# VH-VL binders against o27280: the designs that were tried, part 477

Target 1, 266 residues: o27280
Amino acid sequence: MDSMNVPEVLEIKRIVEESESVKTFIFSWDFRREVRPGQFVMVWDFRDEKPMSVSLIDPVRSEIGISIRRVGEFTDRVHGLSEGDLLGIRGPYGRGFELMGRDILLVGGGIGMAPLAALADEATARGMRVDALVAARTADELLFLDRLEAAGVNISTCTDDGSCGFKGFAHERLLTLEENHDMAAVCGPEPMMFQVMRILDERDVPAQLSLERYMKCAVGICGQCCLDDTGFRVCAEGPVFWSQELSRVREFGRYRRDPAGRRVPW
Short names: E, the ipSAE of ESMFold2; O, the ipSAE of OpenDDE; V2, 0.75 times the mean of E and O plus 0.25 times the DockQ between their complexes.

## First folded at step 21 (VH-VL)

Design Bh4 (framework fv_bamlanivimab; at its last fold request DockQ between E and O 0.92; V2 from the best seeds 0.89)
Fold by OpenDDE, fold request of step 23:
Structure Bh4 (fold): chain C 266 residues (1-266), chain A 119 residues (1-119), chain B 107 residues (1-107)
Amino acid sequence: as target 1 above (266 residues)
Amino acid sequence: QVQLVQSGAEVKKPGSSVKVSCKASGGTFRTYGISWVRQAPGQGLEWMGRIIPRTGRANYAQKFQGRVTITADKSTSTAYMELSSLRSEDTAVYYCARDDQYEGNFDIWGQGTAVTVSS
Amino acid sequence: DIQMTQSPSSLSASVGDRVTITCRASQSINNYLSWYQQKPGKAPKLLIYAASSLQSGVPSRFSGSGSGTDFTLTITSLQPEDFATYYCQQSDYTPRTFGQGTKVEIK
């Protein structure tokens, strides 16, 4: 068995409190194992295992950050951990984002900003102009704003309740922005991504979108993250897809499959 | 553009408590923490603890655990440091500072609050 | 706790001089090292973070270097306003700890 697929027990070096529901866990990382923004790792708390996006990639410090939203039993346990505690990490897996052009638009919602934050760092390091549309339900749920600003990202915010920035959804805010970009990267609630993709397509802006599906193996074997019709495995062919690829995925923005394999609407 | 403004000087008796405030002006705390650092006369800097106002979670240096309480009110963008069971050696200037959670540096400082503990 | 040791504790210099201050950590702190300047009666001011990153608004005559356990703050050409006490601070471990300070005095 490939050593890459065996969880490495790592110490939590630091915990960044991003919001009441989101924490970023920092780990030492051997960068002989390359990590790209948009890729994910499997986090193992010695009871269960879940895929998590990498939100920080720091080759200088030999560290990565994994941002985790508190949404269930597993994440509840993880959020109860402290610096110095241990987690199992295996990966990275999946296809990450590709950068092209000079100007990039990031559109993120909620925890979807995690991989985009890492992408922002890479893009800015490459000298790209980075605009970010950051969406959340409320101001206190907006993620990575300070970090993005520190990186030189131009930020536009929108909140459902109007507590910060534009009152409304990301796609609504996007409609008010007339500037074109060489490419876009999108991650967040699938209904949001669906609407954003539509707008970007109409504007002829190449877009990559990161999908979330129930994953078990992360290595393209079990098929639980398989997208209907196409046979795309989110863990193998994704989680980052081009808009052209997603245009072939009928379930995108419409429904997903739960752990039992049942179709559930968004 | 954000500034931290602290409460005024305090003179306290041994055994009493002092509560110092730190208000952010020109903005909110956002995702930054607020650390408290003290400096005794003619001495160096000593970190006491930190709070993340956004979440309300605080951590303390072991030296001060049980004796210091750091709180924050997001609605007023104000952080507080309360030190109890004051001793003469607690005489110092107490600073609040904005704490970058990623870098761990203190990029914005309050003007300091002089606390004198005298019998 | 991580002990931070600065050297020297004090130094005398003239305007225009090159000044070098060192800071040593009791164990590796990666590059989580910041430098501060403090003038009498004032709060410390951040100069350098991440060992070598210049804080916005800080003159370019200030620079930082190092990683692991040994770090250096350099002032290429000392200016009148640079006479102060300088502190290093590690942020890799909790509690955060400072060096004992280096006082730069006028010769």
Scores: ipSAE 0.935, ipTM 0.962, lowest interface PAE 0.5, mean pLDDT 96
Fold by ESMFold2, fold request of step 23:
Structure Bh4 (fold): chain C 266 residues (1-266), chain A 119 residues (1-119), chain B 107 residues (1-107)
Amino acid sequence: as target 1 above (266 residues)
Amino acid sequence: QVQLVQSGAEVKKPGSSVKVSCKASGGTFRTYGISWVRQAPGQGLEWMGRIIPRTGRANYAQKFQGRVTITADKSTSTAYMELSSLRSEDTAVYYCARDDQYEGNFDIWGQGTAVTVSS
Amino acid sequence: DIQMTQSPSSLSASVGDRVTITCRASQSINNYLSWYQQKPGKAPKLLIYAASSLQSGVPSRFSGSGSGTDFTLTITSLQPEDFATYYCQQSDYTPRTFGQGTKVEIK
């Protein structure tokens, strides 16, 4: 049993404004602590600590980027910080995405594109063909389009309101895409991921999906991130799961638990 | 393919202000910034500041803080730079440039706007 | 502010020559270094970013190298269209800063 990591205090090197509600915070990082796309870190603002996805992994520059959506009190405080300010970071934690084959499909909704942007960089660096389906409610909420384009990713967009690309949900757009991918990686709102997983399973496309759950320890001890009926710990056996693993998880796509342990519907 | 087209040359008196426009065509700004860089006659390049049109947030080189205002209008895909309290030393060609927030480099430049400050 | 110092300030060369321009930063800027070409009366054109990455549409005779504080732009076989002023630029720190320029002239 490993001990809890102490957060390393790091300076915010630069802030990328991805949208009105999403910022990417970039830090110097010693890559003796390896980071894989799909892993997460715990971000500490000296008052509270929350899990956040790594969206940029750059060993050449010795940098990582962490993308944070403003959704509450903690993220409001972090969004108020400037370059040069300090944050604590511990991790990385969890199981990241595994790349296989030559052709990968990424399906991301909202901030769920963050770990997929990191994966896209790695996949293109390996010479894979990368298709990305990027979903949001509106055009202004589509994330990482410029970065994905620069990396050579083939982008399809969908928006709930039709302001950019296909009008509708990600799973609806997916029905019109080519079925020739060797694997898929999916991250976004859990109802979206459930619908996308069902389609990919019908097409016999191996899929990995990244789940979000409440976390406290991040190392698999406290039980706060456990999935009903399987005992899988999102912080240890996940957050990335194969679709076959999730097929055994009764709560997936149906409900989640708040910090008090109460079931809440998606 | 995105192109940046700037407003025409201007001649100004000391103490006045100038507002230069920079219109993008062939695409939207998305997450790119628009930076302003000036070049005095026979001199090198000087970064003044930038705006992120998607969020409306701007930041400025300390040298220009308080004298420059950079704004953007997403509906017209146009950025603006206003420089106030003009002095003869502000005579320069002013460029807008598409600013990659990750790299911090400038991959697309406007044609430049000559501003001459003379009495 | 990060001082960027280019060397030489000017040089004369013939078509076919190999030309090397250096750029030194006053402190480490990682590989956040770009090179631009500027012809008289024209806007600068991005050639190299991230110290060594070639911008799309730029001929392969242009190359960049270096990291930290010392960077080099090389033109392996100078062409008539390459006579211009070249600038380096760092983007690791705000404000972004440029070198003073290197003018490459026809002998």
Scores: ipSAE 0.821, ipTM 0.912, lowest interface PAE 0.7, mean pLDDT 90
ESMFold2, look of step 21: ipSAE 0.802; ipTM 0.900
ESMFold2 (binder alone), look of step 21: mean pLDDT 92; pTM 0.945
OpenDDE, look of step 21: ipSAE 0.918; ipTM 0.952
ESMFold2, look of step 22: ipSAE 0.782; ipTM 0.891
ESMFold2 (binder alone), look of step 22: mean pLDDT 92; pTM 0.943
OpenDDE, look of step 22: ipSAE 0.918; ipTM 0.952
ESMFold2, fold request of step 23: ipSAE 0.820, 0.789; ipTM 0.908, 0.891
ESMFold2 (binder alone), fold request of step 23: mean pLDDT 91, 92, 92; pTM 0.943, 0.943, 0.943
OpenDDE, fold request of step 23: ipSAE 0.933, 0.934; ipTM 0.961, 0.961

Design Bh5 (framework fv_bamlanivimab; at its last look DockQ between E and O 0.94; V2 from the best seeds 0.87)
Fold by OpenDDE, look of step 21:
Structure Bh5 (fold): chain C 266 residues (1-266), chain A 119 residues (1-119), chain B 107 residues (1-107)
Amino acid sequence: as target 1 above (266 residues)
Amino acid sequence: QVQLVQSGAEVKKPGSSVKVSCKASGGTFRTYGISWVRQAPGQGLEWMGRIIPRTGRARYAQKFQGRVTITADKSTSTAYMELSSLRSEDTAVYYCARDDQYEGNFDIWGQGTAVTVSS
Amino acid sequence: DIQMTQSPSSLSASVGDRVTITCRASQSINNYLSWYQQKPGKAPKLLIYGASSLQSGVPSRFSGSGSGTDFTLTITSLQPEDFATYYCQQSDDTPRTFGQGTKVEIK
């Protein structure tokens, strides 16, 4: 078994076209290396390396899936790959989601649904009742609906343009839902997560949120993903944080650091 | 409860083209693909190709590459299969089927379209 | 391409019989194997996917087993409506390929 810090060259077994901009790449995985929903891997295309969330965990088939949104040069190259092509994968890294209780609420936006889809599979397999609020800009950008339904998840959709489900933002839809859950898992645009966290806090629903930051080393050394004031490293102490932890993070929902370490607004 | 409804039977001459439609009723394709599978009289099932209507990307079996074109119109929830340069061997029932990208199974089928190629 | 070989090509059975159909892949396909039932003049119907997962609405007398290269469809107690042709299909690779079919006839 290779060290978790050494990229393993893996063949792309299958590619699932989730949307126009999102593909899921499926790989064989040695599950002696455990992976949890919410953890991430570093994907290496032999030129560059980027952190990506695991969206599929299948111990039966010994497979994992990594969902990647096409947003830049690296992801553009990866999206150009075909089944049978190779990628380097190292990890997993970071703190994943913890499941507790009987009823769980998932709130996801865009590609943020990737780790939540994996969490949904685990939760349903454990016999939990899972409600998912899936948000996107348009209907065609809603992700993983078919997977979630197949897993027995109760889905509520939200789109900015109203092309599917509730017209508006995830936190607005959440306000219309009166039911409380034992726990919530949230992942998506940080402004969305910030608003959702506030609502969940008011309702006394324990919540875990997955943050995205620029990551370079993935092992807590370089400091590129450090959060202001707390010194939390997203790659080490996160990317999944409890709402109580994030309440101490001044920058959460307000700004982030770019690759140069400069503050940029959301 | 999505259903797939295909266009009617076709009789074509050798060398001509046929275009079969497959309309989803009772819902949309979402992230599913649409595969086309044909079955010659008294024969087995043969996969021709697949399209992901959401993205418009299609893949074809090598046997039909260059002769088959699969398209989809999301606005009408309809997929199309066009087969050109028809031969007598192309006489078959052509099926569209919903294609699960993760499992690779076909869980919903159209009723089939009979295509007869004869001089 | 992955070749799928079913056995037998045909069989005769009576109502109440236990029926077993096998499917062999030319290479390992993990558990990406589905079973279909087709009646004359009708489209195929999905019975089993993922080698052993029963499709919704399919009677529990149908079951699938196997992994790798060898798979089995079992009908524990054949019913009158089960006389049909059955196909296996691999979904591990493209192109998708089917077995040649097994016709289950009344004895």
Scores: ipSAE 0.885, ipTM 0.933, lowest interface PAE 0.6, mean pLDDT 95
Fold by ESMFold2, look of step 21:
Structure Bh5 (fold): chain C 266 residues (1-266), chain A 119 residues (1-119), chain B 107 residues (1-107)
Amino acid sequence: as target 1 above (266 residues)
Amino acid sequence: QVQLVQSGAEVKKPGSSVKVSCKASGGTFRTYGISWVRQAPGQGLEWMGRIIPRTGRARYAQKFQGRVTITADKSTSTAYMELSSLRSEDTAVYYCARDDQYEGNFDIWGQGTAVTVSS
Amino acid sequence: DIQMTQSPSSLSASVGDRVTITCRASQSINNYLSWYQQKPGKAPKLLIYGASSLQSGVPSRFSGSGSGTDFTLTITSLQPEDFATYYCQQSDDTPRTFGQGTKVEIK
């Protein structure tokens, strides 16, 4: 059994408590279905199905980890599960990050660090120098710091309340960091990503950014994940886009869409 | 350079309780757990339970369920283990250890707290 | 609970010897296996994790191997500071469990 469009029912092997609001659920995974950093899976709790970040890719142990932030009814139910409980997993889907050069900058806000943690593991395994700017509202919401440190990543932090590292926004901290990177990977709140993208463009640093949109089919048929002005489908042509691709997308960083397609401010 | 520093040795009577502290020095717990492991005289190592200080959630070995309470105070970077209804068989050295949630190993250990239960 | 069985329970060796200690799990634990060294009056010290990964600061004469149910710790040139008791520990499932220990003594 090997189909990207049919959920596979998998047992939760382990739950890592990343923060009060974020858990990583670890599953056995058959890596004949390749998984790359930046791709996503659809998680099915037998009632609803939502896209979730892959944060751990471990072919040696035949395991993947899916990091889930508690934000509503679906994620509340998933957070209530225990090791041994079942979830449906469909995927992986989407275009992942591409690594280039020798020096990479990661900029992650909140749960956006999840796909970047997987990318950091791959980058360090290839011998790349990895700098990470990890942003959150508070120190207790900074994600994956222990994993990144163990992997040899150079970490800078910022928090809205100043409880750890720089007090302020990620793009403000970025202005004070080294500018010697071959590429960047960015994931987090879309307004943050827009500000970070502008700085990286000015530095001539090629950047890949991972976007969130409402998803239904995850294979590009239903159109629910489309971006304005381009017809790009986040589930098919993304979720990872190069900054040049996003430069012609009017809605990026300015507003979002609800499930009915209505514009809603960020 | 995080170190775990435990409270001092205790001599207790059967039926009483003991509470051992474990303070992180040179850092905070972040996402690490704190496990408690005991070693009776001349015997091996026995895992008792673990807390994740960031979330306050604890889990216990079945043998100790109902007698052990593990807590943490993030503001002081200190974890606690309380063992109640002490018996002479509870005489042991009690260690706290930093617990990697992904690997499940113990990379930093406290110096140990000797607890002697005698009349 | 996953039972961990070490062999031998004790051994005598001389400085410079090659020492091998085995650990068997009662079910597959993938490579979720760690090795610890403990000297009298001291806390255990992590040597090996993930069956074969050397902990930072541990001399390269220590190595680990194995996957599934059978694991080995090897010391390739025993030093005076290596006389200690060694424990394996599985972390594939809760509760975490340790082997009964292997005491390495001077001959």
Scores: ipSAE 0.820, ipTM 0.911, lowest interface PAE 0.7, mean pLDDT 89
ESMFold2 (binder alone), look of step 21: mean pLDDT 91; pTM 0.941

Design Bh6 (framework fv_bamlanivimab; at its last look DockQ between E and O 0.89; V2 from the best seeds 0.85)
Fold by OpenDDE, look of step 21:
Structure Bh6 (fold): chain C 266 residues (1-266), chain A 119 residues (1-119), chain B 107 residues (1-107)
Amino acid sequence: as target 1 above (266 residues)
Amino acid sequence: QVQLVQSGAEVKKPGSSVKVSCKASGGTFRTYGISWVRQAPGQGLEWMGRIIPRTGRARYAQKFQGRVTITADKSTSTAYMELSSLRSEDTAVYYCARDDQYEGNFDPWGQGTAVTVSS
Amino acid sequence: DIQMTQSPSSLSASVGDRVTITCRASQSINNYLSWYQQKPGKAPKLLIYGASSLQSGVPSRFSGSGSGTDFTLTITSLQPEDFATYYCQQSDDTPRTFGQGTKVEIK
């Protein structure tokens, strides 16, 4: 079996408290195993395993960060861990973001900002101009603003309740922005991504979107993350997709599959 | 740019408590923490603890565990450090500083609060 | 706890001199090392973070180097305003710890 598929037990080096519900866990990483923004890892707490996006990639320090939102039993256990505790990490898996052009737009919602934060670091390091539209329900749920600002990213915020920045949704804020970019990267709630993609398509801005689906194997075998009609496996052909690819996916923005394979509307 | 403004000098008796405030102006705490660092006369810098105002979670140096309490009020963008059971050895200038959770550096610093403990 | 040891504790220098201050950690701290400048009666001021990253607004005559356990702060050409006490600080582990300080005095 490929060593990439074997969980490596790693010590939590640091924990960053991003918000009340989100923590970033930092690990030492052997960069002989390359990782790209947009890829995910499987996190194992020795009881269960869940896919998580990489939010920090630091080859200089030989570190990666994984941002996890507290949403259930697994993440509740993980959020109870301390620095020095152990987790199993295997991966990375999936297709990450591809950078192109000089000007990039990032549109993120909630925890969707995790992979985009890593992408922002790479983009700025490459000398690209990065604009980020960061969305959340409330001001206290906006993520990675400090990191983005420190990296030189131009930030625009929007919140559902208007507690910070534009009052409204990301696609509404995007409509108020006239500037076009060479490409866009999008990650967040699928309804948000769906609306944002439509706007970007109308503006002829190439866009990549990161999807979230129930994943079990992470290696394209079990089919649990397979998208209807196309047969795309989110863990193998994704999680990052081009807008042209997603336009062929009937379920995108409409419904997803639960762990039992049943259709669940957004 | 964020500035940190601390409360004024304090003179306390042994056994009493002192509570120092640190108000952020010109911005918000966001995801940054607030660390407290003290410096006795003619001595070096000593880290006491840190709070993440956004979450309210605090961590303390073991030396001060049980005797120091760090809190924050997000509505007023103010952090507090309370030190109880004061001793003469607690005479120092107490600083608050913005704490970067990723880098771990302190910037900016408050102007400091002199606390004198004497009979 | 990680102990930070600075060297020297004090030094005398003249304007224009090259000044070097070292800081050693009791264990590897990667590059999680910051340098501060403190003048009498004032709060410390951040100069360098991440061992070698110059803080915004800090003169380029200041530089930091090192990784692991050994770090160096260098002032290429000492200026009158640079006479102060300098501290290193590790941010690899909690509790955060400082070096004992290096006082740079006028010769």
Scores: ipSAE 0.882, ipTM 0.931, lowest interface PAE 0.6, mean pLDDT 95
Fold by ESMFold2, look of step 21:
Structure Bh6 (fold): chain C 266 residues (1-266), chain A 119 residues (1-119), chain B 107 residues (1-107)
Amino acid sequence: as target 1 above (266 residues)
Amino acid sequence: QVQLVQSGAEVKKPGSSVKVSCKASGGTFRTYGISWVRQAPGQGLEWMGRIIPRTGRARYAQKFQGRVTITADKSTSTAYMELSSLRSEDTAVYYCARDDQYEGNFDPWGQGTAVTVSS
Amino acid sequence: DIQMTQSPSSLSASVGDRVTITCRASQSINNYLSWYQQKPGKAPKLLIYGASSLQSGVPSRFSGSGSGTDFTLTITSLQPEDFATYYCQQSDDTPRTFGQGTKVEIK
């Protein structure tokens, strides 16, 4: 479909205030263009364009939700918009999560819970048992807890400051959880995902992890989203990768790249 | 389960203001809003506005814009609705309710606060 | 503002009867519709959300249907505790608006 590569200008139907720094923007969506949890879209504010994960996929209402954390000038401008304002959206792009088995573990840090919330909705709708480990710096930054609980997800929380649930990091909390899962899905700060991946690998739990990299084209032709060890293009072969695919990637969990492609520490 | 407990009934003169409190207890979630809905005697329900306590941002029905102020105190888990320039038509039971931002439904509701405006 | 119109305004029925209440929106509201039960002197209680989803703890004799502009609340086998006023409410747009109510009286 030609319109997938050209931004479609859509009206913001609703804005959900998830936290002081995170909003979910809801748009009408024609599901002839299928959307799967873990895929991303490019959001265009008529000045700049950034990749964002889909957090709500609702074919019954013909709506999608895109959760955006305020972190810089682009996201500050988008957070300043109101219902009725316009944004450009192109996509979806990338490989989403695939569900396996009957019991799934979700491990999300901060805004990384966005694609996992969409996956949780799909998993519970299929009758799977869903456990979620939701991590943030503080209680006020824990995302999607009310949605997950309403969907029947079993929630464990952790916060850096101990204000809600376990005091500490997601991987530390994970060590104290049951090991009864057929698969895991992981999204959050890359250092967290690396530590979580190591634990899941030792437990022989198949895991899918969602990566973020700088993108321009989002269709795999410009090379800006490539991983240094494999030639994988995050926008085409990812953003969701199986753990065994990532085990071959030296940069995973070690460093990131700026818009010029230079290595910078996490 | 979360419970919403409102302040007691009030009798007010025209032209004055009323401030109704709504204290939330129970539950572990902060992403819900608190909406205010009123019901005049023998009549239906009318939405007045909503605050999201986590962010402090409020929205108001146009009919009440300029007369209603909705606030929240996160430290006490209490929301407040203040209605100014009261008229006899403002005589009603005022409810607070927990507001799901995605669905937009109301559950649970406070017990209601009767406000009577008479000279 | 989206106007919500309920029918009938009131009805009388016997225990065991099937009761149907309708709600019409002045424009499409997708399925952003909820139903509430209110007894005299009490706060409303959520019965149905998303047009057809039953709230936990609500008896299965309550059901909802519809999408777009036309919606129905059905009570199968009316019970003595079901006499009350019922309201529909849309949440597709701000301000949220309610129907005028339907009073169900049990004979």
Scores: ipSAE 0.791, ipTM 0.897, lowest interface PAE 0.9, mean pLDDT 89
ESMFold2 (binder alone), look of step 21: mean pLDDT 92; pTM 0.947

